# VH-VL binders against q9nrl2r1430to1533, part 18

Target 1, 104 residues: q9nrl2r1430to1533
Amino acid sequence: GGVHELSAFEQLVVELVRHDDSWPFLKLVSKIQVPDYYDIIKKPIALNIIREKVNKCEYKLASEFIDDIELMFSNCFEYNPRNTSEAKAGTRLQAFFHIQAQKL

## First folded at step 2 (VH-VL)

Design i37 (framework fv_iluzanebart)
Fold by ESMFold2-Fast, scan of step 2:
Order: structure tokens, then sequence, then C-alpha cells
Structure i37 (fold): chain C 104 residues (1-104), chain A 122 residues (1-122), chain B 107 residues (1-107)
């Protein structure tokens, strides 16, 4: 029943997808390429899933949307060592997200 | 009526500093991004960077990162483009342009300022 | 960066004729493409956004089409005021980039 803030969520997801550092987050991690990922990460998520949830009006509160984005970053930092390209991309994209989220 | 009004033409020498302005009216200034676009004489359009005046968040084209500073003063609905040291190659028309906060597409420019001609020569 | 290539560089047409302008992206930009008109001494004017959506106040003779890497701007019946330079711009990826422009000139 809630369509409040839906347009703001879509705008923010689009900005994240377009960011240079979005490449580790665009879709779910491949089981074939990264065989131990799903043994370590119990709640996998990616920008394509978050965008689908936005389009289906599944977020009732801004906090629910923010929680899913933060879960995505948390998963990245849990799985990837700090010196990896993935972790560095995640650090920069999360900082960008925190600035953009102030508009929500 | 949405309007962007830019400061007047500037004639400068290489090495001088400069700050030009773009004042928005007829809309919520803090809810829309302002971008800057350069047009060299007889050439096409080049995106320089963008600012969200609500929080002063900026993004720059890699070609202009470190070359210019974009800022905004939301209390007077004005965005700025600044050079610390001008070069002859900075001679161009500079446009500011608004784009929406966005629903699905947030980066197209819908309203443009009239342009500020900057001439740098010695 | 995504490179935008417009063709032709110059298009010569008579009033009342159809003008077709092309814009190509070096990578897919989905529908994140805008078209602008610029007349000498004036700021650019938005014509089309989202590849095919006409901006407020833009005459119906202007239409945009395409997705991915190939885009077209069509002016169905060229009017005297339509002689100008036209630019495409992608906003699918940073940095934002423009094509080099197509000049629509009188035959």
Amino acid sequence: as target 1 above (104 residues)
Amino acid sequence: EVQLVQSGAEVKKPGESLKISCKGSGYSFTSHWIGWVRQMPGKGLEWMGIIYPGDSYTRYSPSFQGQVTISADKSISTAYLQWSSLKASDTAMYFCARHGRGLYDSEYFDYWGQGTLVTVSS
Amino acid sequence: EIVMTQSPATLSVSPGERATLSCRASQSISSYLAWFQQKPGQAPRLLIYGASSRATGIPARFSGSGSGTEFTLTISSLQPEDFAVYYCQQYGSSPLTFGQGTKVDIK
C-alpha cells in the first residue's frame, strides 16, 4: 500500500548503477566464479534485486530501502579482503551512497 | 517560470583567477542539480561537472577534475564555476543548466542559462 | 568514456522535407539519450529526452527513436526556424558526453 518515496528510491538506484564503482554490485555473485560466496554470505543481494523491489513497491519506508543497500555493502566487506578491487569499489560507492541518501 | 541567469562576459589574462555565477529562479533551487558545460569557439559541447545545491555534492568530468571548482550558495540560489589560474585554452562560452531531481532519468538538462563568454588572452 | 558520434556532419534539406539525424554510442546507453537544438548566439534547447520523449513545448514534428547504441532524431516537415545545429547527449554513464553535432542547413 505505500508508494511514498518510490521516485526518490528509483533515482538513487539509477545513480548507483551509473557510478563507475557499481560493477561488483550490478547482479548477484556467480556460484561458478565464486564457489564459496554463498557459504559465507547468508543474505545475498544486488542492485538489480533492489531495483526490482523498488519497481514493485516493496519498500514501505526509506529505512527498509537503506537497509537493503547497506546489506549489499556489508556483504561486500564481509566476503572481500580490504585490498581487493571489489572492496575498494564498495568503499567509494558506499561513501557516494551516504551523500545521496541525505536527499531521502 | 524557470530561469537561469548567468553573470556577464569576462576578459582576463593568463594566470588570473575568475569566478562566474548562475542564479536560479522560479523553482526549488535545492531540489535540482546544476551542471556546467563548456563550448570552445566554433566547437561542440563538453560537460564539466555538476552540483546538487542542497548538500553541495559535486561530480566532475575527469578532464576538468582539478582544473575548476564548482560550488553553490543555496541562500541566494546561485551556483559558481571558478578557476584559480586561467589559461588561454579556457577561452570559451560557459553554460549552466538545470536537470531535475529525477524520477527515472536524473541527468538530462532541461533549462539552460544564456551563457557567459570568457576570453583569456594577453 | 562513452564516445557519441553523429552523422552526417552537415545535412542540407529544403523546407517541408523530412530530416533524419543519426547518433551512435560506443557502448549501450539503453534509452539515456537527449537531443538538443542550438542556434547561433543562443543556449542549447532540449528537444527530446529518454531517447523518445518530447520536451514541453516542442512541436510534434520532432521525434526521437532508438535504444542501446543507435539513435535517430526525425523532423517530419522542416520549418525555416529548424535550421540549426543538433547535438545528442548520453546520460547513461559518467562522464556525460555529447556528439560533435549535425548542422541542418538550407538546400
Scores: ipSAE 0.000, ipTM 0.547, lowest interface PAE 17.5, mean pLDDT 85

Design i38 (framework fv_iluzanebart)
Fold by ESMFold2-Fast, scan of step 2:
Structure i38 (fold): chain C 104 residues (1-104), chain A 123 residues (1-123), chain B 107 residues (1-107)
Amino acid sequence: as target 1 above (104 residues)
Amino acid sequence: EVQLVQSGAEVKKPGESLKISCKGSGYSFTSHWIGWVRQMPGKGLEWMGIIYPGDSYTRYSPSFQGQVTISADKSISTAYLQWSSLKASDTAMYFCARLTDYGKGYEEAFDIWGQGTLVTVSS
Amino acid sequence: EIVMTQSPATLSVSPGERATLSCRASQSISSYLAWFQQKPGQAPRLLIYGASSRATGIPARFSGSGSGTEFTLTISSLQPEDFAVYYCQQYGSSPLTFGQGTKVDIK
């Protein structure tokens, strides 16, 4: 695969970025906005970082790409209580991702 | 040109109310935090608080919590700093500054500053 | 709150010489440190963010280094326009705090 998988990854990341619930995930969490985030979350990641990795052909397998997206959601749910706007957006975006990832 | 323009100097008496402004232009005002910094005469810089104009979420330094109110009107790209009752100890230069997040979660800074508003409180 | 301590309070250097300014944090702030320059009657100007990243338009003679609790701003060949007060600022923990400043004077 390789080439076909990278094209699919690019399409999926673009779909995630354009989703209404992507706002908590577009870039790494700000230390000023959320000062304790990096004390709690040890492997921070965001869609802009994942998109850069896709563009640089750093994902060799679909599983590596999926692992980074799942890490992003896992970080969201670890840091944010279930009743927050961030956690709710994460829940909806993760469901959307699981449906779209079936195309990979 | 990206810039922050602050309102002019103020001379007030103790007990009076005051609201000073900071108008942004040349960038997406609702996408950047605005911070307020105090500098007392001959002294260093003190962070007072910040606001995210997109949703008006504010965070204050504990030293300034309850002493001032920070607000913003996104329709005119303007942030405000307000006192209900001024004290002589409020005499200072007040700066607003835009926070830029360069990504990576480690790269944030106040990169664009207003020219400052001098507030003098005396009887 | 994290206390930022700058040294020396005043540094006297001649034009063309190297200036080295120190900033210490009372606890680890990783690389969450910025440096600002302020001239009399002016607003602060951002020089360095993330301890070592130079801001847009800042001359190459300005460099920042350090991590954790010890940080340094170096001006490799001091120009006449560099005589100013320099502040370090941490953003590793709220509230944001500034050092007391180092005044760089002509010798």
Scores: ipSAE 0.000, ipTM 0.590, lowest interface PAE 13.2, mean pLDDT 87

Design i39 (framework fv_iluzanebart)
Fold by ESMFold2-Fast, scan of step 2:
Structure i39 (fold): chain C 104 residues (1-104), chain A 124 residues (1-124), chain B 107 residues (1-107)
Amino acid sequence: as target 1 above (104 residues)
Amino acid sequence: EVQLVQSGAEVKKPGESLKISCKGSGYSFTSHWIGWVRQMPGKGLEWMGIIYPGDSYTRYSPSFQGQVTISADKSISTAYLQWSSLKASDTAMYFCARQSEYLTGKYDSYFDYWGQGTLVTVSS
Amino acid sequence: EIVMTQSPATLSVSPGERATLSCRASQSISSYLAWFQQKPGQAPRLLIYGASSRATGIPARFSGSGSGTEFTLTISSLQPEDFAVYYCQQYGSSPLTFGQGTKVDIK
């Protein structure tokens, strides 16, 4: 199974990266640009880190992959007020992810 | 449809104050960051800072922090760049530009639409 | 801050020929790189974003490639209207920085 599962993770990450609403999630939030982010968010993560973990075969279970994606969304909603472009993008991308993750 | 229209050319003396404008139309003004970029005569482009008009949150390049003020009035879809005291070294073309919100974080993006520029000349 | 270096400083190319412009970042910026065209007396115009995605309305002769620290803009069949200065811009980290430009002269 492992090769098949890794290909599925890679495919899903590529689909997320290419989605119109991926812009808040492509890379880690900058400490220089948003100094208070890391005071609030204790476990930062982004799609580039998740993709690297997939490429290094660091996910042993689909649940570990899903947990990292969900952490990314949770961080977005904790830091960003509901009416922000980031929170709205996160809501739409999370819904897309939930549909795609059912195929895992 | 998306347009950024800037105020006209300015000729000023050192020590004078100045406020130039950039009016957006054809899109949701409060949903995109607006940046300011300086181009000194015969030279390249320098990013000065950005503002999110929805809440007037600003971020400046370290080189321009304390040198200029960026503001916005969302009721008239207009962003501003201002100097309290101009220097001869402020002589340049100033562009406003809209940041795309796609493919990167809110504070780190490329400029997809640009104003025509405002030429500021500071001489004695 | 990330320093962007463009080369060559100037290119002289005949209409119909291929032009290749380079942009180098002082540290990795993944694919967070845009290319702009600036014609004399005009504002910059977005050509490419995300290193390789063409902006709306940009002719197919313009293409971008690269990732990390090395990037290329290619114009496959240069037209007279392509006389301009071309700038790269990184948006991988703040402050946003631009290269110093490559001037393309039509022979």
Scores: ipSAE 0.000, ipTM 0.550, lowest interface PAE 13.7, mean pLDDT 86

Design i4 (framework fv_iluzanebart)
Fold by ESMFold2-Fast, scan of step 2:
Structure i4 (fold): chain C 104 residues (1-104), chain A 123 residues (1-123), chain B 107 residues (1-107)
Amino acid sequence: as target 1 above (104 residues)
Amino acid sequence: EVQLVQSGAEVKKPGESLKISCKGSGYSFTSYWIGWVRQMPGKGLEWMGIIYPGDSDTRYSPSFQGQVTISADKSISTAYLQWSSLKASDTAMYFCARTDYGGLRGYDAFDIWGQGTLVTVSS
Amino acid sequence: EIVMTQSPATLSVSPGERATLSCRASQSVSSNLAWFQQKPGQAPRLLIYGASTRATGIPARFSGSGSGTEFTLTISSLQPEDFAVYYCQQYNNWPLTFGQGTKVDIK
């Protein structure tokens, strides 16, 4: 908690958004492009939603922030086969996140 | 200092093409949707469409699909609204606005607006 | 599309009086409803989102209430700068739709 943690969450989510492998995670998956996504994924989330939650001070603990980021990666690996560009991007971005999250 | 700055007023003839712009500054342009809203003289607000500049995902209101093209250039933090052939009925004030895309429903409220671009189409 | 209907079309009030504006949706929009203020020659300004949450910098005299299909914007003790047109907008369903507006005029 507190003001210092909110600044850290904002910095981390900005770093994730700027990462080359963020493209599958920037916004919610479109139903028109991927009609079966919401049949499989029951708790959809994306970086823009997480960033909004940070800006509205909705994370009280670092663990809540980390849980939302991990949910995002979990959704990616559940929907996308391991050999897809989405899953590969997710694997690299998740590794980057785990390194950066050590600062929280 | 989050702001959207739109291009200046345009006076055109029917059949001419036009492209107007909306430049974002003071925030991460690729993290927010940009929407376009039309206001006919003396009338209310009509939502035209929305674009996510990060990947150019674009969605149109059904009444504007095929009538206009919405695009964005993230390298210069600018969104565009374009007509291939203007009609007199396109005479209106056009606003751009950003939205905090927050929930499962997709779109949140438009929180920051451009100043508007007046487009006049007459013979 | 969801049709948003505002009433009254025009409202004449004196400074210091309470103004109550209504917005009705043709089907439920939950609480995904915003209110905007527009003054002549200006862009709309966000007042309320989520039916009842004031946007940053909006005076406490503005309040929103309602859910589902019936919504209200209340301006307590109306100030001279509050004379404007007010729009409601739903963001529950695609396409996004606005009401036709309520003009709040001085009397």
Scores: ipSAE 0.007, ipTM 0.595, lowest interface PAE 10.2, mean pLDDT 87

Design i40 (framework fv_iluzanebart)
Fold by ESMFold2-Fast, scan of step 2:
Structure i40 (fold): chain C 104 residues (1-104), chain A 123 residues (1-123), chain B 107 residues (1-107)
Amino acid sequence: as target 1 above (104 residues)
Amino acid sequence: EVQLVQSGAEVKKPGESLKISCKGSGYSFTSHWIGWVRQMPGKGLEWMGIIYPGDSYTRYSPSFQGQVTISADKSISTAYLQWSSLKASDTAMYFCARVPDYYRSGDSYFDLWGQGTLVTVSS
Amino acid sequence: EIVMTQSPATLSVSPGERATLSCRASQSISSYLAWFQQKPGQAPRLLIYGASSRATGIPARFSGSGSGTEFTLTISSLQPEDFAVYYCQQYGSSPLTFGQGTKVDIK
């Protein structure tokens, strides 16, 4: 995308980062702390990586940006049982994202 | 400045209730788990429990389950440790400490520590 | 629960010398081990996490090694400000547990 689309992606990432439920998604999971994570999750991603991709103009379409955000949530629900704080935070943040993504 | 600031020293009698606080500033308080650690006079460190302030989910050490209550008020970026009835054996320094935000679970190390709250319980 | 045992209880060394501190877990914790420094009247300060990763702002003279049950903290050239108590902490299994501490005294 264009300059306008890149500005919209940056604004949405900033809103996600500032949301109370963003804590499981801010940075990649450490292999030292969670050794089995990368055995289960084959395409790891986090908000800091997505923001870097936005800043480097790597998203050409809104669908590419949305796909990366949805991958992040998909990874959360794949690894974390439904009753965990991580999964509950992911559910609320994903709902917030779907509302904000209507602006894209 | 990224910091955890704890409430001041307390001098109490056995049977009294107490609630001490730990206020986070300079970072996203709801993005980090907060743990409580006890240090008896002249002794080492003991993990008491941990809370995620965003939803108040708590986990306790078996040794402290039922002895204390850990809570948080995210609107003022403050975590709490509370006793309903203090014992002389509760005399100790109590630290709050933050879990790094890149770890999704509360079972982790602590990267930022409060200055400690000294609690003295004597007759 | 996993019991963490530190040795020696007290280590006396001269400034400029190497100090080696040991920490043993009662069962394997992989690399889920952190080291902390505590000076009298102060809160603990994170030095090492993941057995060998140095925390931000920690001088290069501090290094950690080990995995499984045997871990070591090394201070390659002791400075006056390094005289303190050092604690190890495991986070491989709940409940989280700490060692009893090693006091590093000036010789």
Scores: ipSAE 0.000, ipTM 0.578, lowest interface PAE 12.0, mean pLDDT 87

Design i41 (framework fv_iluzanebart)
Fold by ESMFold2-Fast, scan of step 2:
Structure i41 (fold): chain C 104 residues (1-104), chain A 124 residues (1-124), chain B 107 residues (1-107)
Amino acid sequence: as target 1 above (104 residues)
Amino acid sequence: EVQLVQSGAEVKKPGESLKISCKGSGYSFTSHWIGWVRQMPGKGLEWMGIIYPGDSYTRYSPSFQGQVTISADKSISTAYLQWSSLKASDTAMYFCARGEDLYSGRYTEYFQHWGQGTLVTVSS
Amino acid sequence: EIVMTQSPATLSVSPGERATLSCRASQSISSYLAWFQQKPGQAPRLLIYGASSRATGIPARFSGSGSGTEFTLTISSLQPEDFAVYYCQQYGSSPLTFGQGTKVDIK
């Protein structure tokens, strides 16, 4: 049970990290380069943090893993206007994620 | 200090195979991308591709995909650029460079630390 | 792919003068632009990243500005060692692309 689910989450995170549109999501936004980000986004998250949570067995259910990925996309769309390269990358990566998440 | 040391100049004939190297030192080799950049005589810089040595994941420029192979051996902190069959049009200076991930962890990198370059001459 | 266009192809200036080099992207790259200096027989040297941040050890006379599609590298009070070819590079989108270069030559 659990071992299979951890392997599936790890594989999906690796696929997301390696997607061309993952660049806004790989690491937390820099407070130095984008000072107002943390005034707007109250629950920052990124793929490196999600991958660490997978490795530490912090996700008990697929829904918890999916919720963290969806939070990451929600943060992107809240901070970035729709016509930005970040928002466009987020839209494409989210669509890719929804297709892959059907396998979970 | 961070150093990238490349193999020496090569003189080859069309159709020959070639593998050139780029050895990293002074940093965690498996934790940084290594890119390859071509400069044809008298021309500008062209990005060829990039590898993450920790797991050998590669990305190629569309112009170079299928023309070259990028690989790495993490046990000796060395990245490689390889041709199965050289063409006269492959005559160029080839640079390796370490990618810097400063902001959002992009695969798209700027290059701060460069090797000295390997001159490859292909002529009949 | 994003096409990077540099102008002028050659810029002739005297020592002590200001040089202004332009780089244009075919689509917006935000501030994901780097500038490099290259001298004959040498590897490129990073000058500026993030459009305006100087790399470690780079003299204050080098400054970068711009965002989106239009970028400028300024060299105030040119020194003899500054005569070289300068390249811009975008890293906002794959594949990474460089401009064709601007040669800064002595008048």
Scores: ipSAE 0.005, ipTM 0.592, lowest interface PAE 11.8, mean pLDDT 86

Design i42 (framework fv_iluzanebart)
Fold by ESMFold2-Fast, scan of step 2:
Formats: structure tokens, C-alpha cells, sequence
Structure i42 (fold): chain C 104 residues (1-104), chain A 125 residues (1-125), chain B 107 residues (1-107)
């Protein structure tokens, strides 16, 4: 019984994508625009990749989905100094995610 | 009624191969995970791994990765646990269990809600 | 991997008494915790999921509580059929892990 967890993950990803602070996370960082990013960040990820994984049924446990979202935020804070618009957006979006993820 | 029915007890010698089964009925087999749990004689429960029969995706506990193969045949609603070469240390009760998923307004909980009766595997020379 | 530790190993109680079983996770698992009952010769039975939600058909005398790393299972008025081994299990991260079990036996 109940709706498969993949529906819950899709709904949460949609909420994250629609959030005002999602802009740093919608797509992978461009190597052309930010050439040192991939020298520092070894496991890049973004909401479009996470959504594709949800659609392909690649998340089997809620913890795997949560781990990918947390990796996305961790990458943001590792690369971006605290005073950047990216880090500030990440802090607010992560707080929003933590509230929503309590329902998973 | 939702049920998981496992194959019967097995007595094997070290080095032999074995494949035991877990047949689901009374629910959508391709829409639920099947996990395997080992219980050695007089010991507690150990999670071995899990399969999603809809696409045959598997995840293993690191302790069981490479030791066993989990598979499923969705056309007959049956999951399998297989050894290529049994060891005496594989002597145990093996349970299959369905993972129930429930979503209520974005809350999602997982538990092994339906269990097979168990398959006793004895490996001795 | 997340290690689940249960205490006590054995709990001796009389029928009608309250039994409280403890489960500790080595790191936070939020509310991703289940409790199972196993009687000799039988498969485990799901009692509680999500730390506090009773599974279908489970009597109200069984209740779960806790969050993060500390969890409890309470049986408010122990019945003869409740003498069994109880396991906690986390599903917050892979691999899924069980506690070693608490045996509830007759005093």
C-alpha cells in the first residue's frame, strides 16, 4: 500500500525546483564559466540530474535520495564562500528541504 | 491475502550451488521491494540486500556483496537468492520480506511488512 | 554502517506489567526506525515503522517513540503472546541494519 516513494521524491524535487533559491542548483556548473569547479568538486550533482534519477527509478531508499540532495548542498558550501549569493541561496534552500524531508 | 511463500529446506555440501525462491501473491509484485534477511542458528537478523522486481535493480549489504546474487522473475512474481559455491558458514534460515511504502501528504515510511516463512539452508560435509 | 544497539539483552516481566525496550543508533536516523517481533520458529512480524506508527493489526498496547539516535518500544500491559525477541531496525541509510535483539521472557 500507498503511493510509491518515487512519487514523493518527484513532488519534493518539483518543490525544490520551484523555490526562489533553486537557481544555483538547477543544472550542473559550467566548466567554461567556472573552470576550477571540477578540480575542487569530485562528485558534481544538480536538481536536473536528481530528477532524472527519480524518473528512471534509481532511488530505492529515501536515504539515497536525501544523500544526493545533501551532496548537492555540501558541494555548494565547499566551493562557494559564505558571503556569495550561491551560498546564501543554498543555506535557505537546505533549510526548506530539511522541513519538507521530515515528511519522507 | 498478501503472501510471500518460500521454497523448502535445503541440505547441501560445501562447494555446491543453490538457488532458493520467494513467490509473492495478492499484491502488485513489480511495485514493491523484496529484501532478503539471514538468521544464523541462535543469532539475530542480518539484512543481505534488496531488489525492485519492476526493473531488477539490486542493492547489497557490503558484507554480502559478491557472496550471493539476488534476482527476480516478474512474469511469475518470484524473487531468488543464489549461491555459486556454498560454505558451511552459509548454514542459516533465510527470509524474504516485502518492503511496504506508504505516502500520506509527502510522509513516506518503509518497513518489511510481509515476510516469507523462511528457508532453512544446511551446509555440511 | 550504522550500528544499532539494543538494551537490555533480556527483560524478565510478569503478565500485565509494562515492558520498555531501548534501541540506540550510532548516528542520527531521524524517524527511520522499525520494530519487529519474532517468536521461536516463526518469521519476524512488523510492529512499528517510522519510529511511532503501528503496523496494520498491531494492538494498541504496543507503542514506539524517539527520534534521532534514541528510541523506545513500550508494551503497556504484557500479554502471554507477547513473550518473544524484539528487534529494532534502521532504514535511514544503506545498508539496513538490525539491533541484536531484546528477549522478553516470563518472570
Amino acid sequence: as target 1 above (104 residues)
Amino acid sequence: EVQLVQSGAEVKKPGESLKISCKGSGYSFTSHWIGWVRQMPGKGLEWMGIIYPGDSYTRYSPSFQGQVTISADKSISTAYLQWSSLKASDTAMYFCARHESYTGGFKDYYGMDVWGQGTLVTVSS
Amino acid sequence: EIVMTQSPATLSVSPGERATLSCRASQSISSYLAWFQQKPGQAPRLLIYGASSRATGIPARFSGSGSGTEFTLTISSLQPEDFAVYYCQQYGSSPLTFGQGTKVDIK
Scores: ipSAE 0.000, ipTM 0.537, lowest interface PAE 20.1, mean pLDDT 85

Design i43 (framework fv_iluzanebart)
Fold by ESMFold2-Fast, scan of step 2:
Structure i43 (fold): chain C 104 residues (1-104), chain A 121 residues (1-121), chain B 107 residues (1-107)
Amino acid sequence: as target 1 above (104 residues)
Amino acid sequence: EVQLVQSGAEVKKPGESLKISCKGSGYSFTSHWIGWVRQMPGKGLEWMGIIYPGDSYTRYSPSFQGQVTISADKSISTAYLQWSSLKASDTAMYFCARYDEGSYKTGYDYWGQGTLVTVSS
Amino acid sequence: EIVMTQSPATLSVSPGERATLSCRASQSISSYLAWFQQKPGQAPRLLIYGASSRATGIPARFSGSGSGTEFTLTISSLQPEDFAVYYCQQYGSSPLTFGQGTKVDIK
């Protein structure tokens, strides 16, 4: 644990952002384009929010960082039907994350 | 061969703007961070900040936030360090360096040759 | 921020002798420590990363050790080209921070 894991968290966020399947997760879902999203999803989060938290030293334990990433995927699967491009991207990116997170 | 090539020496007056460059070659420019380090005459190294060129995500040392702007143009594999209004206290050698996190825990593995900035009236 | 403190400020040694340089972190940085060599008029050169791993092309006489808060760089048999300033740098936490440097002078 502790603050010394920030380099590992930052590197992992960069890898997630650069992944081909990151497009649904780069920033918060638009209220204008998806009006019912915030009625269904009570704890919205995206990679840009997680990046800010890493940079402000808000994660003290790997578990806190992992929880926020898992929340992001959980929100995706709750809102998006399994046959959507968003859900398919989320499934592939989550599998990639699970492999990379073993380094934390 | 990984190389970082910086722009040439600059002589400026207080209040002038300046933008210096750092061009990367021999590696995937968008997959590595570029950091900036200041070295005042006769002094040690000071970390200023970093940028991830792939998405222009930046982090600054608290001492340099608001004093400089770090940017990158991935189409020409070039990072920039910019001042809107130079001060005499900005007189220093400025280095860019490639930062790698994760694999081998390397940190700053390749450095540019430095750009000397002299600010005097 | 994590403060890096190097000692001594200046180390005077003769060619062929062993030099030991110290670097202390104000908080634990695990093994996220690098050592750099800088000669007058030149950019820093990476010597050691991960506290103990030699960078590519660095001679075997350079070795690093330590973890947590206390680190050392050892040059086992100084050559004339080794007279330079040496900096430690932590990359375990933002902002990244350097020590003030140790100057290795000829005796």
Scores: ipSAE 0.000, ipTM 0.547, lowest interface PAE 18.8, mean pLDDT 86

Design i44 (framework fv_iluzanebart)
Fold by ESMFold2-Fast, scan of step 2:
Structure i44 (fold): chain C 104 residues (1-104), chain A 124 residues (1-124), chain B 107 residues (1-107)
Amino acid sequence: as target 1 above (104 residues)
Amino acid sequence: EVQLVQSGAEVKKPGESLKISCKGSGYSFTSHWIGWVRQMPGKGLEWMGIIYPGDSYTRYSPSFQGQVTISADKSISTAYLQWSSLKASDTAMYFCARLGPSDYYKLEGWFDPWGQGTLVTVSS
Amino acid sequence: EIVMTQSPATLSVSPGERATLSCRASQSISSYLAWFQQKPGQAPRLLIYGASSRATGIPARFSGSGSGTEFTLTISSLQPEDFAVYYCQQYGSSPLTFGQGTKVDIK
């Protein structure tokens, strides 16, 4: 319950941040560098925001945490064509997440 | 003012381990990527990998993934390049360089300044 | 991986003459291209970034141009201190890649 779930969420976010394929997801996409991103992606999110939500105890259920991580991957695949380095990194990191999320 | 200072030349035997250093000064060390570049004798430049010292996140060139380990100690503003077991083919000049203004999630930037280089010789 | 090809491999120019160095990317990199100068026994020195922006302290005789796949570094009046190897580098896609270099010899 509660405390255990928050500890598990922090551990998983740290594992995602440390993964070699996390680079597209570490912080919000730059509006200056990628101006059309926020025209296409309506619910932007990144690992730094998810980690802040974990630290502030904003996730009451594991499903809420998982939904935010899955939103992050869905945004990646919506914006980036499948042949891009971003989409390939997203595919590998999502597979890693699904294995680790079995602990939740 | 902004500078990178690398450790001195190394002479090693095949199979030995080695860790060389790159110390930054005059800027916010934790807010800039540090890259490593190899130059074999008489050859051109090869990007090996890069680290963001603020969180120790690393990215490697596919050619160097598993060959070396890049790390950083932000408490002393120092980045490291490490080999667990040296080969004669690792004989080269190794440069560290700071990535200029760059988006954190992408490596869209240029290298400036550069360290003076560390010559690594692996023989016999 | 984006392959960077430089030409010519070696260029011999008399002092005061114009030198033109070419760099070609195997796919478009927009303007994500830097040029470096390296003298024997020294670290590379940044000359140009963003294909055409001159780095701080770099003399006006150095200029860069191009976009997409074709890039040029021009030295308008070659000086004795310009004897060096010149490298182009793309930073539009990972892994970061360098050209093989152009060696400039002053006659």
Scores: ipSAE 0.000, ipTM 0.554, lowest interface PAE 15.2, mean pLDDT 85

Design i45 (framework fv_iluzanebart)
Fold by ESMFold2-Fast, scan of step 2:
Formats: sequence, structure tokens, C-alpha cells
Structure i45 (fold): chain C 104 residues (1-104), chain A 123 residues (1-123), chain B 107 residues (1-107)
Amino acid sequence: as target 1 above (104 residues)
Amino acid sequence: EVQLVQSGAEVKKPGESLKISCKGSGYSFTSHWIGWVRQMPGKGLEWMGIIYPGDSYTRYSPSFQGQVTISADKSISTAYLQWSSLKASDTAMYFCARTGYDEYSRGLPFDYWGQGTLVTVSS
Amino acid sequence: EIVMTQSPATLSVSPGERATLSCRASQSISSYLAWFQQKPGQAPRLLIYGASSRATGIPARFSGSGSGTEFTLTISSLQPEDFAVYYCQQYGSSPLTFGQGTKVDIK
């Protein structure tokens, strides 16, 4: 743990960011572009926020890091109908994440 | 009030299977992690693993990976610790404890503990 | 894994005296350290979390200090009910790890 765990979180976030299906998750949803998002989603999060938390050493357990990633996917599936490009991207990226998270 | 109530003491023979339980009450069961901690007779505390009952996600200590299975049934607010084949070296007190976080505070330690389940494995 | 080392293994103190217990982490854990009290036949009880924050219902005579790798639990005026084993635990990194314990007993 310690420095090796922090490196693992950063490596996993980098792999998620580089994945073709990361586009719905790179930044927080814009309130201007999608005004009803924040009426539905009470705990918004995105990969840029998660990466910032990793860099500031704010994740004290791997479980906290995993929870924030899972929250991100949960928000996607709550807001977006299953047949949307966002939901399809989320499903594929979440599957990729579950495989990679076994290393944590 | 927050309570974790564990199943009663067990006396088993080597090779037998066992599943012990930990029932939470007085809080949002699916919003807190449940950890399992072993204490061998006269020894200190060893973290075995942890589960998030909301989705049954588990993490194990490397020392216990493959030795035990941790699970939870959120419909009855109960977490479980299971052995497929007990060894004499599994003789210990087993504690469950609530830890981790809720939606307001992340990374909290084990703040509420069950009373413990004594498991004795002997021939 | 982060190794937690407690000292001394046994601390002999008279009632009313101050007890000081030490806990060292093999690498920095910031303030992600908890202290637990365990009496014979009982489950551990959380005393301190975040290195220095007293848990609900814990008497003011218990205080924690430290950050990084060196931590201390102080019991300012030891009461008869305080004779117990004390464990430190880091929760800053997986796997979660405990110290081996310090037994506080009567001199």
C-alpha cells in the first residue's frame, strides 16, 4: 500500500480516461447544457474530479476510490435511458473497470 | 440505536463448512461497509475483509483471500462469513464491525462492533 | 502492507497516573489512525479516530495525537475500568492493519 496504492489509482483513472467509452464521464455535466441533470442527480461526479482527488491523496481506502467510480456509473444509468449512447458507453466502461479493479 | 448482533458460538471438526452471521439494525445497512476481524486466542486483531452491502462489493486482506467468503443479504440487513473447509488454525473469536463511510463522511474506522462469535475447531 | 508497531507491549501503571501508549506506522498514514480499547471477553471499543478525534461517549481523559508515522494515546488519570488492551489501526490504505496491542495493567 501507500505509494504503490496511489500509483494504482492513478494508473486506473488514466486507463479509464483513455478508454473510447470515457466521453460521457470526463467532466461534470453542464447545468447550462443539461438543466434538469442536477434536479435528478444529487451526488454528481466525473473522472476529472476523481483524478483530482487521487492526486490530492484524498482516497484513504481503495473502497472509497471504487465507490466514487461506481457512483459515477450509477448516476449515468439513473439519468440516461438504457438505449442512449451515454448508457451504452457507461455499460462498457463499467465492465472494463470491474476487470481492472480486481488489481486493487 | 446502532447494533450489530452476531450468531452464536460454534464447535466444529476440521473439514466441516461453516457460515456465521452479523445482523445490523438502527442504521442504513446498505450505506456502511461491514468488516470482519479475527482474534486468535490470546492474540491481537487481524482484518479479514470488508463488504459494501448495497452492491455486495468485497475486498479481502491478502492473508484471507481464498480462505473465506464474505457476503451480505441486504433484504434482512445481514452480513456473512463462510468457510468451505475449516482447519484447527481457524479457532478464534470472529468480530463483525461497521466501518468505511456513509453519504456524509468517508473513511471512518470501525465505529460499532458485534459481540463476537467464538469458533472452535478441534478433533 | 503498512505495518503498525505498538510500544510498549505491556505498560504497568497505578490508578490515577498518566499512561502514554505509542503506535508507529511503517509509512505515512497522515491522520488515518484509530485507537481501540478491548477488555477481557468483550468486543473492541472505538476510542479515537482521525488520530485525535474522540469517539462519541468516550471520556475526556482519553486523548490522541500525532500524524504521519508516529502516534500517541494518552490516558491522563487512569481509572480502574481503563485497565485493558489497546490497539491502534490504520485505515488510510488497504489492507487495513492493526498494531499488536499494548496491555495496560496494574503496577
Scores: ipSAE 0.000, ipTM 0.554, lowest interface PAE 16.2, mean pLDDT 85

